# VHH binders against q9y6x5: the designs that were tried, part 421

Target 1, 379 residues: q9y6x5
Amino acid sequence: LPPKLLLVSFDGFRADYLKNYEFPHLQNFIKEGVLVEHVKNVFITKTFPNHYSIVTGLYEESHGIVANSMYDAVTKKHFSDSNDKDPFWWNEAVPIWVTNQLQENRSSAAAMWPGTDVPIHDTISSYFMNYNSSVSFEERLNNITMWLNNSNPPVTFATLYWEEPDASGHKYGPEDKENMSRVLKKIDDLIGDLVQRLKMLGLWENLNVIITSDHGMTQCSQDRLINLDSCIDHSYYTLIDLSPVAAILPKINRTEVYNKLKNCSPHMNVYLKEDIPNRFYYQHNDRIQPIILVADEGWTIVLNESSQKLGDHGYDNSLPSMHPFLAAHGPAFHKGYKHSTINIVDIYPMMCHILGLKPHPNNGTFGHTKCLLVDQWCI
Short names: E, the ipSAE of ESMFold2; O, the ipSAE of OpenDDE; V2, 0.75 times the mean of E and O plus 0.25 times the DockQ between their complexes.

## First folded at step 19 (VHH)

Design ja3 (framework vhh_7uia_1; at its last look DockQ between E and O 0.88; V2 from the best seeds 0.73)
Fold by OpenDDE, look of step 19:
Structure ja3 (fold): chain B 379 residues (1-379), chain A 124 residues (1-124)
Amino acid sequence: as target 1 above (379 residues)
Amino acid sequence: QLQLVETGGGLVKPGGSLRLSCVVSGFTFSSYAMAWVRQAPGKELEWVSSITGSGGSTYYEDSVKGRFTISTDNAKNTLYLQMSSLKPEDTAVYYCARVHYVYHSGRWEPFDYWGQGTQVTVSS
């Protein structure tokens, strides 16, 4: 039987939540499997880019999902969470579910993972749910496990996505112990439900399961705002993305716009596209705008409006507050092993290995995950 | 043509033991995972235990772990649930079920065939 893999994402699950809150179900999952304590995600540390990096092994500049909001100057198209269905945006890479789907006697399933309800390279998952935030985790889980159990050809790769604790992190801020404790308990209970469901169905021992996230969350404040209107007139640029990384499309001379912004705040770095730091791997794509603004951790870029978010993400991917975790269980993984850190792009070649898929060219390093796998030598 | 028939239920004192049996006809265990599910008065159905078709893996709800044992006898086409250290909260109708998704009442259900159930009552 071909190996099977379920990839689960809890959006915005900051890595250090594991240290600061109780997760009896998740800890039990980890105890019987493996943990990577910190996953260095890609810049920008946003939902769409990082979820696509997980399943492609590519940096943003390579897979083309460079932000949650994008603009293509040639086609004049816009991308957003409410407008993400055009294959144009996704076709610069091949996600693992497509690779898997194209194999003989295999199929893929997806419950609301970004990009899974879009035909990419003219291929869509055999089974998927259209994104709907109102659909319960239970229903998503029920469909995923049904497909894993009953499909012909068999589902060998499946994804499951959930919006928490991201939404609550935004609302309460990650430092709100009272509210976040409640939210994270619910998440742990959902993990319990997942495990119980798999056990109920007799899938637990033979199914590989990865539980991870796309990014963390940092505390924001009304006292830490960067008002762009104080630095530049709105008529001089188009805002493609706002905070904490703003994408600026100048309507006047780029240099003039840059000069007006470069000293706007000591808590914001302003980059011309060609001057974006190499470590971000965020330069070589036409969808990256001519100027980007990067706020310091915990600072919010605003226009002449106050932000209501008490938490946010999208900051420098080297910041621990932006990092998610990865836990895994199944026949491919060791039991009771903990690893300090990997890159988020390393997940792809690992998943390919587990599934016996030939990976597309990617930026991941398989060597970084070898210690997690029972069939590999750990150096 | 498929049938599941549970037996072995009854009245037992706390701390006592019971062995439930489920005789299966119309299919082979090796092809399906099997499960025990229970329903207490006024409560929802609760998963208790599962066993893979090969019998290689067994799983239990946390509340029954260490007390209940699921097993199969392929030669007899019978599923078993050995219950020990029974508690009043274990009082329920126990059902044998085949693990196989079926579309029913607008949703997919994980079990396509059930027995009639057997009553287990734990009382002093």
Scores: ipSAE 0.705, ipTM 0.907, lowest interface PAE 0.7, mean pLDDT 95
Fold by ESMFold2, look of step 19:
Structure ja3 (fold): chain B 379 residues (1-379), chain A 124 residues (1-124)
Amino acid sequence: as target 1 above (379 residues)
Amino acid sequence: QLQLVETGGGLVKPGGSLRLSCVVSGFTFSSYAMAWVRQAPGKELEWVSSITGSGGSTYYEDSVKGRFTISTDNAKNTLYLQMSSLKPEDTAVYYCARVHYVYHSGRWEPFDYWGQGTQVTVSS
């Protein structure tokens, strides 16, 4: 049979949660597989962009999902969490499930990974669930395993998305040990349920499973607010996205807007688009606005003096607090191996290799993941 | 006609042993994973153990690991469950089941064919 892969994301799972909390089920998964302790994600460190980077191997400027809230000046279209199904936004790249199911005798299945309920290049995942946060993990898992077990042509690539610990990380903040311990225990139980289901179905030995995340979480505070209304009149710009990376569309001369913003706070970097640091790979797309504001870690950009979030993400991707982990188990992977770091864009060419797919042009480096794989040379 | 027939149940004392058999006909036995599933009186079905169609991989729920052994004899189209160190909480009807999803009562269920079951009772 062709090689099979299940890609699982637990949204907002910060890498150091593994060291600071107990995960008996995840640790059992790791000890018979591989762990990458830190995954360096892409800037901005937001959910939609990083999930699409995992499945395309591309920086945000190249795949076109540059934020959770976007504006395209050429078409005058707006994108948000509530209107994310227009293929226009997703069509600047080809995600792995599209490439996979276009192979003969292969199909793809999806339980709510961002983009899988969108017909990207007129191709929607062969089997999918429309996004609905009220659907339990158990139901998502049951559908995925039903599709893996019963489908003809066989499902060779499947993906599964869960909203925690991101939702709770925003609500409580990562420093709330009592609440985060409870949340993370529930997630470990879900990982245990996943493994038991695969064993019950006889799938465990021959299915490759990747458990990863898109980003981490940092602590916020009412003492760390940057009030834009204090330094610039809102009539001078249109706000496309707010925090922690604000996207500013000037209504007046760009240099004048920049000059008003550059002195707004010592805890915020202000960039003209052409001056965005090269290391962000966040410049060459029309959906990136003429001015961006990048708050320092733990700072929140607001239009007023309060914020309801106690944790947030989206900051500089060099920050360890923004980094997730990656664990994997299956016939393609070594047993008991730990690796220090990879780039999140490296996951795509590794997955293509496991599935025997030709990767599209991408920003990943296959060599960074060779040591995870049994069929590759590793020193 | 698909048939799954369990035998080997009975009454045993705690610490005792039993061997359950499931004779299979009507499908290619080696093409499917097979499972043992049990149901205590008035309780939900509980997965016990599974074996791949190749016989190469075996899996157990935590409470039976080290006490139960699942196996197959492909020449006889027979699935086995060797149970040892039996406890009162192992008392149940034990079913042989084929791993394949079927739609039933508004939900996909992972077992499409079941035997009639064999009673295992562990009591002093």
Scores: ipSAE 0.654, ipTM 0.897, lowest interface PAE 1.7, mean pLDDT 93
ESMFold2 (binder alone), look of step 19: mean pLDDT 80; pTM 0.802
OpenDDE, second read of step 20: ipSAE 0.303; ipTM 0.747

Design ja4 (framework vhh_7uia_1; at its last look DockQ between E and O 0.86; V2 from the best seeds 0.00; counts 0 for: pae E 3.6 > 2)
Fold by OpenDDE, look of step 19:
Parts: structure tokens; sequence; C-alpha cells
Structure ja4 (fold): chain B 379 residues (1-379), chain A 124 residues (1-124)
């Protein structure tokens, strides 16, 4: 039987939640599998970019999903969570479900993973759900497991996405122990449901399952605001993305705009596109705007309005608060093994290996995940 | 033409044992995972145990783990559930079911064929 892999994402699950809260179901999952405690995600640490990095093994500048909100100056197109269906935005890379889908006697399935309801390179998953936040986890899980069990050709790769604990992190802030405990309990219960469903169906032992996330969450405050209106007039620029990384499209001379912003706040770094730090791998794409503003951890960039978010993400990808975790279980993985850290782009070559797929050129390093796999030598 | 027939239920005291059987006709175990499901009075259906088609993997609900054992005899086309250390909360109608999704009542259901069920009552 061909190997099968289910990739699950709980949006905004910060890595250290595992240390600060109780997860009996997830811990049991880990006990029988592997854990990577910290996954260094890509900059910008947002949902669409990082989910696409997971399934392409590419940095943002390479796969072209550089933010949750984008603008292309040539075509004058806009990208957002409410406008993400144009293949134009996704076609700069080939996600793993497409690669898998194009193989003989294989198909892919997806439950609301970013980009899965879009034909990419004229290929769409054989089975997918259009994104709808109102659809329950149970229904998503039911469809995914149905496809994994009943499809012809067989589904060998599937994705499952859930919006929590991100939404709650934004609402309550990650430091709200009372509310976040409740939310994270629900997440753990969902993991329990997932495992139970797989056991019920007789799939548990033979299915590879990865549970991960795209980013973490940091605490924000009304006391930590950067008001751009105090530094520059709105007429001088177009805002493509706001916080914590603002994308600025100047309407006047770029240098003038830069000079007005460069000293706006001691808690914000201002970069011309060519001066963006190399470590971000966030420069070589036309969709990156001429000027970007990067707020310090916990600071929020605002216009002449107050932010209602008590938590946010998108900050420097070196910050631990931005890091998710990765847990995995199945025949490809060891049991009871813990690893300290990998890069999020390393997940792709690992998944390709598990599935027996030839990976597209990518930025991941297969060597970083070898210790997780039973068929590899761990140095 | 497919049929599942459960037997082996009955009245037993707490701490007692029962062995349920499910005779299958019309298909082969090796092609499908099989499951035991139970329904207590006034409660929803609850998954109890599953066995893979190959018989190599067995799974249990947490509440029955260590007490129940699922197995198959291919020569007899029979699924078994050995129950030990029975508790009053184990009282239910027990069904054997074939694991195969089917569209029913507006959704996909994980089991396409069921037996008639066998009553298990655990009481002092």
Amino acid sequence: as target 1 above (379 residues)
Amino acid sequence: QLQLVETGGGLVKPGGSLRLSCVVSGFTFSSYAMAWVRQAPGKELEWVSSISGSGGSTYYEDSVKGRFTISTDNAKNTLYLQMSSLKPEDTAVYYCARVHYVWHSGRWEPFDYWGQGTQVTVSS
C-alpha cells in the first residue's frame, strides 16, 4: 500500500503552549510519535505565507505568497483572505498536494488549507472543501477521513485546517490564562476526536499524521501602539498591509516617504526593500512593497484608530513567541522521540520522502528531520 | 446479500465476562476494517473497538482499553469481542459494523452495514 499522510494545522498554536497548558490527548499523540518543540517559521509570520511554506518548502520570496494582504503593481491585483482565489498568486510555486495529485494512482484531499480550493498550475485537489469558517471541525474531519478511506484512486495526501487557537489568541491575548485554557482544552479535545476517529476507522497505525501550526502569538497592549499618522500623511502612501509588518506603497518620492517613517518610533524598524535583512529571505519578489515597517514584539502599528487585538503575530521569525510546534505519528516516525528545532521549510522534503515524491526545488533541508524518521540514520 | 449477525449478549454481574460474536456473510474481513459499537439507553452510539482488515491492528475506546479484546477468525467469518471486568456502565446494545463510508441522511457515515445488535446487561 502506498504511504498516506495527513497534515493538520491548528492556526496560531504557539510552541510554548505545550509547556504552559495541559494537553492530555496531544501528549498521548506525542508519546506514541515524535515532537519538534520549536519550528522556526518564515518571515512574515502570517497564516497564508507560512501554510504555503509548509507545503512548498520555500521561503516567501520564492513561493510568492508574501503576506495575507498583497498588491501587484503590474496587474493592479489585490490579494486578501476574502480575495485569494486567483491562481495568479499561487502559481509561483507547486504545492505538495499538486505534486501528489499528478502521480499515478494517487489523489489529494483538503479541508480548508490555504490555497487548496484554487487551481494551481491548472491542478486542483481531487477532493476539497471551499473555505468556510462556519463548518465544524467534526464535519471537516468526517470528510477528510471519508476521502482517506473510500477514494479511488486513493487519497495519499490530505490536509486539515482549523482556525483556533489563533482567533482566540487575537481576541484574548496569549497571556490570558483563563480564556486560553478553555480554548486550548477544546483544541486538545479536537485532537482526541481526530485520533479516535482514525482508530475507529482502523487507519491509525498505517496513517502518517502531522499536527503542526503556522505561527505563534504575542501579547499586545493599548500601551504599545505605533501611530503612523503621527509620522506621515495618508496622502503620501498606500497601505498594502498594516501590522505588525506594514507594507508601504509610496505615492510620492520613496526616499521622502522613508525619511518620514525611519524615525517614527524606536519600536519599529523601517526598511527599504533592498535593505531588508537577508535572514528574512524577504526581498526577491515583486509583490514585496518598496518600504516595509517591522514593529517590535508586542507593538502594534495603527493608523488613527485603536487596535482591538490583544494578541497578534507576524513579527520577526526569530522570536520564540512566533514559533509553532510539530508533532507526528505513524509508520514513518519514531516513537517517543523529541527534537529541539527545525525550520518550517524542512517539513516539505520530509513529507515528500514519506510519500515517495520527488520534491521540487526547495529551501528545506532533509537532514534536519532525519532523526524523526525510522528509515533514516540519525547523526 | 451482506449480513452481520451478533450473538453472545446476556446478563452478567459486575466483574464478569462475556464474549460477543459477529458472523459475517457476503464479504471478506481482509478487505475491510470492522468495528464494535454500542448504544446505552438514552445515550448516543459509542465506538468501542476496531480491527484493521489485516487483523494486525486493534483499537479501543479508552473506557474499555485493557478489558476488551477484539479479534477475527477468518475461517469462520466471525468477529469477536471478548469482554472482561464488565461494569454497569458497559450495559448497552452492542453492534458489529463494517467500516466503509456511505452517504446517508445528508452526510457520510463511517459504517455501511450493521448487525441487529445483542443486548449486554451488567447488573448486581
Scores: ipSAE 0.767, ipTM 0.923, lowest interface PAE 0.7, mean pLDDT 95
Fold by ESMFold2, look of step 19:
Structure ja4 (fold): chain B 379 residues (1-379), chain A 124 residues (1-124)
Amino acid sequence: as target 1 above (379 residues)
Amino acid sequence: QLQLVETGGGLVKPGGSLRLSCVVSGFTFSSYAMAWVRQAPGKELEWVSSISGSGGSTYYEDSVKGRFTISTDNAKNTLYLQMSSLKPEDTAVYYCARVHYVWHSGRWEPFDYWGQGTQVTVSS
């Protein structure tokens, strides 16, 4: 029968949580499969961009989801986490579930992975849940396993998204050991429930399962604020996104706005679009605004108010605090193998290989992940 | 009509063995995974073991690994649970169930048909 893959994301799961907290269920999963200790994600290290990079293999400038908040000057459209359903935003790439379900005798299922409730290129996941954060992990898991077990044509690619530990990481900060221990214990229990459910249903041995995340989390503080209102009047620009990477659309001469901002804080880098470091691969899309402000790790850009968040992400993708992990188990994967690092864009060509799909042009490198796979010679 | 009938329960001393049987009618095993589920007095239902329709893949909850063996005889349409090294904690009604989701009372449930159950009692 055709190979099957379940891709699971626990949002905001920082790679070093594996070293600093106890995960008996996840560690058993890893012991019988593979681990990539650090996944270098894409800049900006935000939820929508990185989830789309996983399923397209593309940098943000290439897939067009360049932030959690975006503005398109031509169409005057706005994108946000409460206004994300317009296919316009998603149509610059083809995610793996679209390619998968266009194959003969295949379908795709989704439990709230970003973009899966949107008709991208007039194609929506064959089975999906509309995003609703109030739906429990158990209900998401029940729907996914029902679709994997009962559907015709068979579901061969499925996604499952969960909001934690990101939500709690923002609320408490990653350094709050007591609260984060409780949160991460719950996550490990959910992973245990996932594995047990797959075993109970007879799905475990023939299903490939990837457990990963989109980014990490860094500690913030009321002592580390950058107040934009102290440096520039609101009337000189339109604010498209605020923190930790601000997206600035000038209303006056761009050089004037840049000059007002460049010395605003020693804890913030100010870039004209053409000067954004090449290593970010974050320049060649019209949705990237003419000026961006990149806060140092742990610093928060604010207007004139304090922030309630004690943890945040979106910072420079070279920072270890921004990196997730990847674990995988199933017939395609070795058992007991650990790998140090891959790029998040490498996940897509690996998944295409597992599913027997021809990948679209992408920025990933299959060779970076071939050592995880039993059917590949690793030299 | 689809039916599942368990037999083979009884009273056994700690350390003893029993073999449970589940005879099915109305379908063949090759189309469905099958499970054993148990309910101890005053406790919730607990999954014990599952087997694929072909009999090639078997799974066990942690407390029974190495002591229980699930198997099938496709020619007889019969599911088995061989239980060894039985403990008082294994005392329960054991149900045979077919793995197929059904909508029941506002949720998807993973078992659409159940047997009547067979009592297993482990005591001195």
Scores: ipSAE 0.402, ipTM 0.800, lowest interface PAE 3.6, mean pLDDT 92
ESMFold2 (binder alone), look of step 19: mean pLDDT 81; pTM 0.808

Design ja5 (framework vhh_7uia_1; at its last look DockQ between E and O 0.87; V2 from the best seeds 0.58)
Fold by ESMFold2, look of step 19:
Structure ja5 (fold): chain B 379 residues (1-379), chain A 124 residues (1-124)
Amino acid sequence: as target 1 above (379 residues)
Amino acid sequence: QLQLVETGGGLVKPGGSLRLSCVVSGFTFSSYAMAWVRQAPGKELEWVSSISGSGGSTYYQDSVKGRFTISTDNAKNTLYLQMSSLKPEDTAVYYCARVHYVYHSGRWEPFDYWGQGTQVTVSS
């Protein structure tokens, strides 16, 4: 039997939710598998970039999805969550589902993971759902399990994406115990449904399942706003992305725009592209704009308006509030093992190992994840 | 022709035992996962237990774990459900079913063939 892997993301699932809320179904999943308590994700800690980093093993500067909103000066193309289907944006890397389905006797399936409804290198996931947030988790799960059970050639790599707890984290803030408890209980029930479906179909012991996320969530406040309009006139720049990492394309001399912004707030770092800290690995791509503004944790950059967000993400990837978790179960994984931390880019070479795929050049380190795997020595 | 035939149902007192059988014909029995699914009066279908095909593993709904045992005899093409410590809540029609998705009424359903069912009644 070829090895099979299901990769599941619950968007915006902060690692410490596991300690601060109850997850009977997820805890049972972890008890019979492995847990990585904190995953250090990539900067910017946004949805599209981090989901692509998981499946490519690359930093954002290397895979080219550098934000949820992007502009390419050469082609004059714009990227957004409503305009994300042009392969141009995705073609700077090869995601794992492309490599997988080009192998003999293999297919890939996808239920709404970012990029899986795009023909990347003229190759779209063998089975996929077009993105539609109105489609229930049950329907996404039903399609994925149908494809895993019925397809020929067999589906050996599948992805499943769900928008929570990210959507609720933005709406309520991660510290709203009552609303987040209700939301997180629903998510735990979905994990229970996932495990029960796999057991019902006879797949549970022979399918490797990874449950992870792209980033966490931090509390925001009306008391923590940075009003960009108080510091610089709109006519001096084009705004490519706003908060918490603003992407600024100057319309006048870049140094003049920088000088107008550098003293705008003590709660914001202003970087010329060449001065972006090396630890971010966020410099060497034309889609990264000449000036970026990086708000401190919990601060929101606005244009002379109030913010409706009570939670946000996108901040410095060293912040624990930005870190998700990873749990896994299946024949490739130990049972009852807990691991402190890995880098999110390490997930890709681990998945390639599990599937018997040769990884493309990437920024991950297989050695960081070998303690999770039954076929490896943890020394 | 594909056929699944359940036998072994009946009336039993609480705490009692029954063994259900499902004789299968018309396909390679060991190539498919098989399931027991039950329907109590006035309730929806409820998955009870599954066994994978060749190389099999067994799985149980939480409410029956430790009380029910699913097994197969490939020489006889027969699926079994050994039920013990039976409770009134186990009263239902029990179906055997083959695990394979089939398209019905606008959606994919996980069981393509079903037996006729056998009644299990747990009552004093």
Scores: ipSAE 0.657, ipTM 0.895, lowest interface PAE 1.7, mean pLDDT 94
Fold by OpenDDE, look of step 19:
Parts: structure tokens; sequence; C-alpha cells
Structure ja5 (fold): chain B 379 residues (1-379), chain A 124 residues (1-124)
């Protein structure tokens, strides 16, 4: 029988939450499996880009989902969380569920993972849920496990997505221990529910499960604001994305816009597209705007409006506060093994290996995950 | 034509033991995971234990872990639940169920066939 893999994402689960809060269910999951303590995600550290990097093994510049909000100057199309259904945005890469779906005697399932309700390369998951934030975790879990257990051809790859603790992180800030403790307790309980359901159905021992996240969360404050209106008039540019990485489309000469912004704040780096640091792998895509602004950790770029967010993400991907974790359990993984760090793009070749899929060209390194796998030699 | 029949229930004192049996007919027993579920008076159904079709994997609710043992005899088409160190809170009707999703009452349910249940009462 072909191996099966369930990929689960809890949005905005910062890696160090594991050190600062109690997770009885997750810790039990880890105890019986493996843990990567820190996953270096891709820049920009936002939801859509990083979720697509997980399932493609590509940096943002390569898979084309470069932000949660995008603009294509040629087609004049816009991308956002409320407008993400056009295959145009997704077709620059092939996600793993498509690769899996195209194999014989295999199918894919998805519960609200970004991009899974869109036909990509004219292929859509055999089973999926349209994104709806009002749908409970229980219902999502029920559908996913039903498909894993009852489908023909069998579901061999499935994704499950949940919006917490990201939403709460934004609302309360990651440093609010009282509120975040409550939220994270709920997350741990959901993990408990997941494990219990898999056990109930007799799937636990034979199913590979990865629990991960796309990014972390940093504390923001009203005392750490960068007001662009103080530096440049609104008439001189179009804002494609705002904070903490602003994407600027000049309406006047790019150099003039750049010169007005370059000294706007000591807590913000301003880059022309060609000058974006190589380490971000965020340059070689037409969807990246001519100028980007990158705020320092904990700083918020604003217009003449006050930000209500006490936490945010999207900052430099080298910052620990931006890093998620990865835990895994199943026949492909060791038991009781902990690893310090991998790159988020490394997850893709690992998943391909587990599923016996030929990976598309990607930026991941399979060698970085070998120590997690029982069938590999760990050097 | 599919049938599950539970037996072995009864009255037992705290700390006692019972062995439940579930005889299966009408399908290939080893092709399906099987489960025990219980319902106490005034409470919702609660999962107790599951076993894979091959019998190689067993799983337990935390509340019964270490006290209950699920097993199968394929030759007899029978599922077992050995219960030890029974507690008053274990009092319930115990059902055996086949693990197979079915659409019912507007949602997918994990079990398609159930027995009639057997009463287990733990009391001093």
Amino acid sequence: as target 1 above (379 residues)
Amino acid sequence: QLQLVETGGGLVKPGGSLRLSCVVSGFTFSSYAMAWVRQAPGKELEWVSSISGSGGSTYYQDSVKGRFTISTDNAKNTLYLQMSSLKPEDTAVYYCARVHYVYHSGRWEPFDYWGQGTQVTVSS
C-alpha cells in the first residue's frame, strides 16, 4: 500500500511557544515522533507565500506567491485573501497535492490549505473544502479523516489548515501570556482531538502526520510606528502591500519615490527591486514591485491610521520570532528525535520522499531532513 | 446481512474484571478496523478503543489505557475487550462498531455498523 501523509498547519505558531507554554498533547505527539525546533521560513514571512513554499519547495520568487497581496502590472490583476481563486497566481509552480493527484491509484484531499480550492495546472484536489473561516476544526478534521479512510482511489496526501494562533497573535500580541495561554491551550486540545480521532479510526500507526506552521509572531506597539505619509504624498505611489513589508508601485519617477522613502525611518530599510538582499530570494519575479520597504522587527508601517494589531508577522525571515516549528509522527519518522533547524523549503523533498513522488525542481535540500527519517542514514 | 453482537456485560464490583465479546458476521473481519464505544447514562458516546484490521495496532482512550485490552480472533470473527480494574465511571452500555465512514443525518460518521450493546455496571 502506498504511504499516506497528512500535513497540518496551525497558522502563526511561533517556535518558541513550545518553550514558553504547556502543550501536553503536542509534547506527547513529539515524544512519539520527531521535532524540528525552528524552521526558517521564506521571506516575506506571510501566510500564502510560506504555505505555498511548504508544498512546492520553492522560494517566493520562484513559485510566484510573493505576498498575501499582489499586483501584476501586465494583466492589472490583484491578488488578496478575498481574491485568490485565479489560477494565474498559482500556476508558476506545481504543488505536491497536484503531483500526488496525477499519480495512478492516488488522490489528494485538502481542508482549506491555501491554494487547494483552485485548479492549478488544470488539476484540483479530488477532495477539498472551499475556504470558510467559520467552519470548525472538528468539521475540517472529520472531512479529512473521512477522505483518508474511505476514498477510492485512496487519499495518500491530505492537508489541514487552521487559522490559530495567528488571529489571536494579531489581536493580543505574542507577549500577552494570559490570552495567549488560553489560545494555545485550545490549539493543544485540537491536536489532542486530531490524535484521538486518528487512533479511533485505526489510522494512527500507519499514517504519517506533520504538524507545522507558516510563520511566527512578533510584538507590536503603538510606540513603534512608521508613518509613510510623513515621508511621501499618496499621489506619488500605489500601495500594493503595507506592513511590515510594503510593496510600492510608483506613480512618478521611481528614483524620486525612492529618495523620498530612503530616509523615512531608521527602523525601515528601503530597497529598489534590484537591490533586495540576495539572502531573501525575493527578486526574480515580476510580481515583486519596484520598491519594497522592510520594517524592523516589531515596527509597523502605517498611513494616517493607527494600527490595531498588537502582533504581526512578515518580517525578516532570519528573526527567530518569525520561525515556526515542525513535528512529525508515523512510520517514516523516528521516535523521540529532535533536530535544531531546517529550511521550510526542505519539507517538500522530504514529503516527496515519504510519498514516493518524484519531486519537481525545488530549492529544498533532502539532506537536511534525513535524520528525521527511519530509512535514511543520518550523518 | 451485516451483524455485530456484543456479549459479556454484567454487574461487577470496583476493581473487578470483565471480558466483552463482539461476534461479527456478513463481512471480512480483517478488512476493517474495529472499535469499542460506550455510552453512560446521560452522557454522549465515548470512544474506548480501536484495533486495526490486521490487529497490529491498538489504541485506547486515555481514561482506559493500561486497564483495557482490545484484541481480535480472526478465525472466530470476534472482537474482544478485556476490562480490568473497573471503576464506577466505566458504567455504560458498550458497543462494538465497524470503522467505515457513512453519510448520515447531514454529516459523515466514522462507524457504519453497530451492535445492540451490552450493559456494564460497576458498583459496590
Scores: ipSAE 0.311, ipTM 0.747, lowest interface PAE 1.4, mean pLDDT 94
ESMFold2 (binder alone), look of step 19: mean pLDDT 81; pTM 0.808

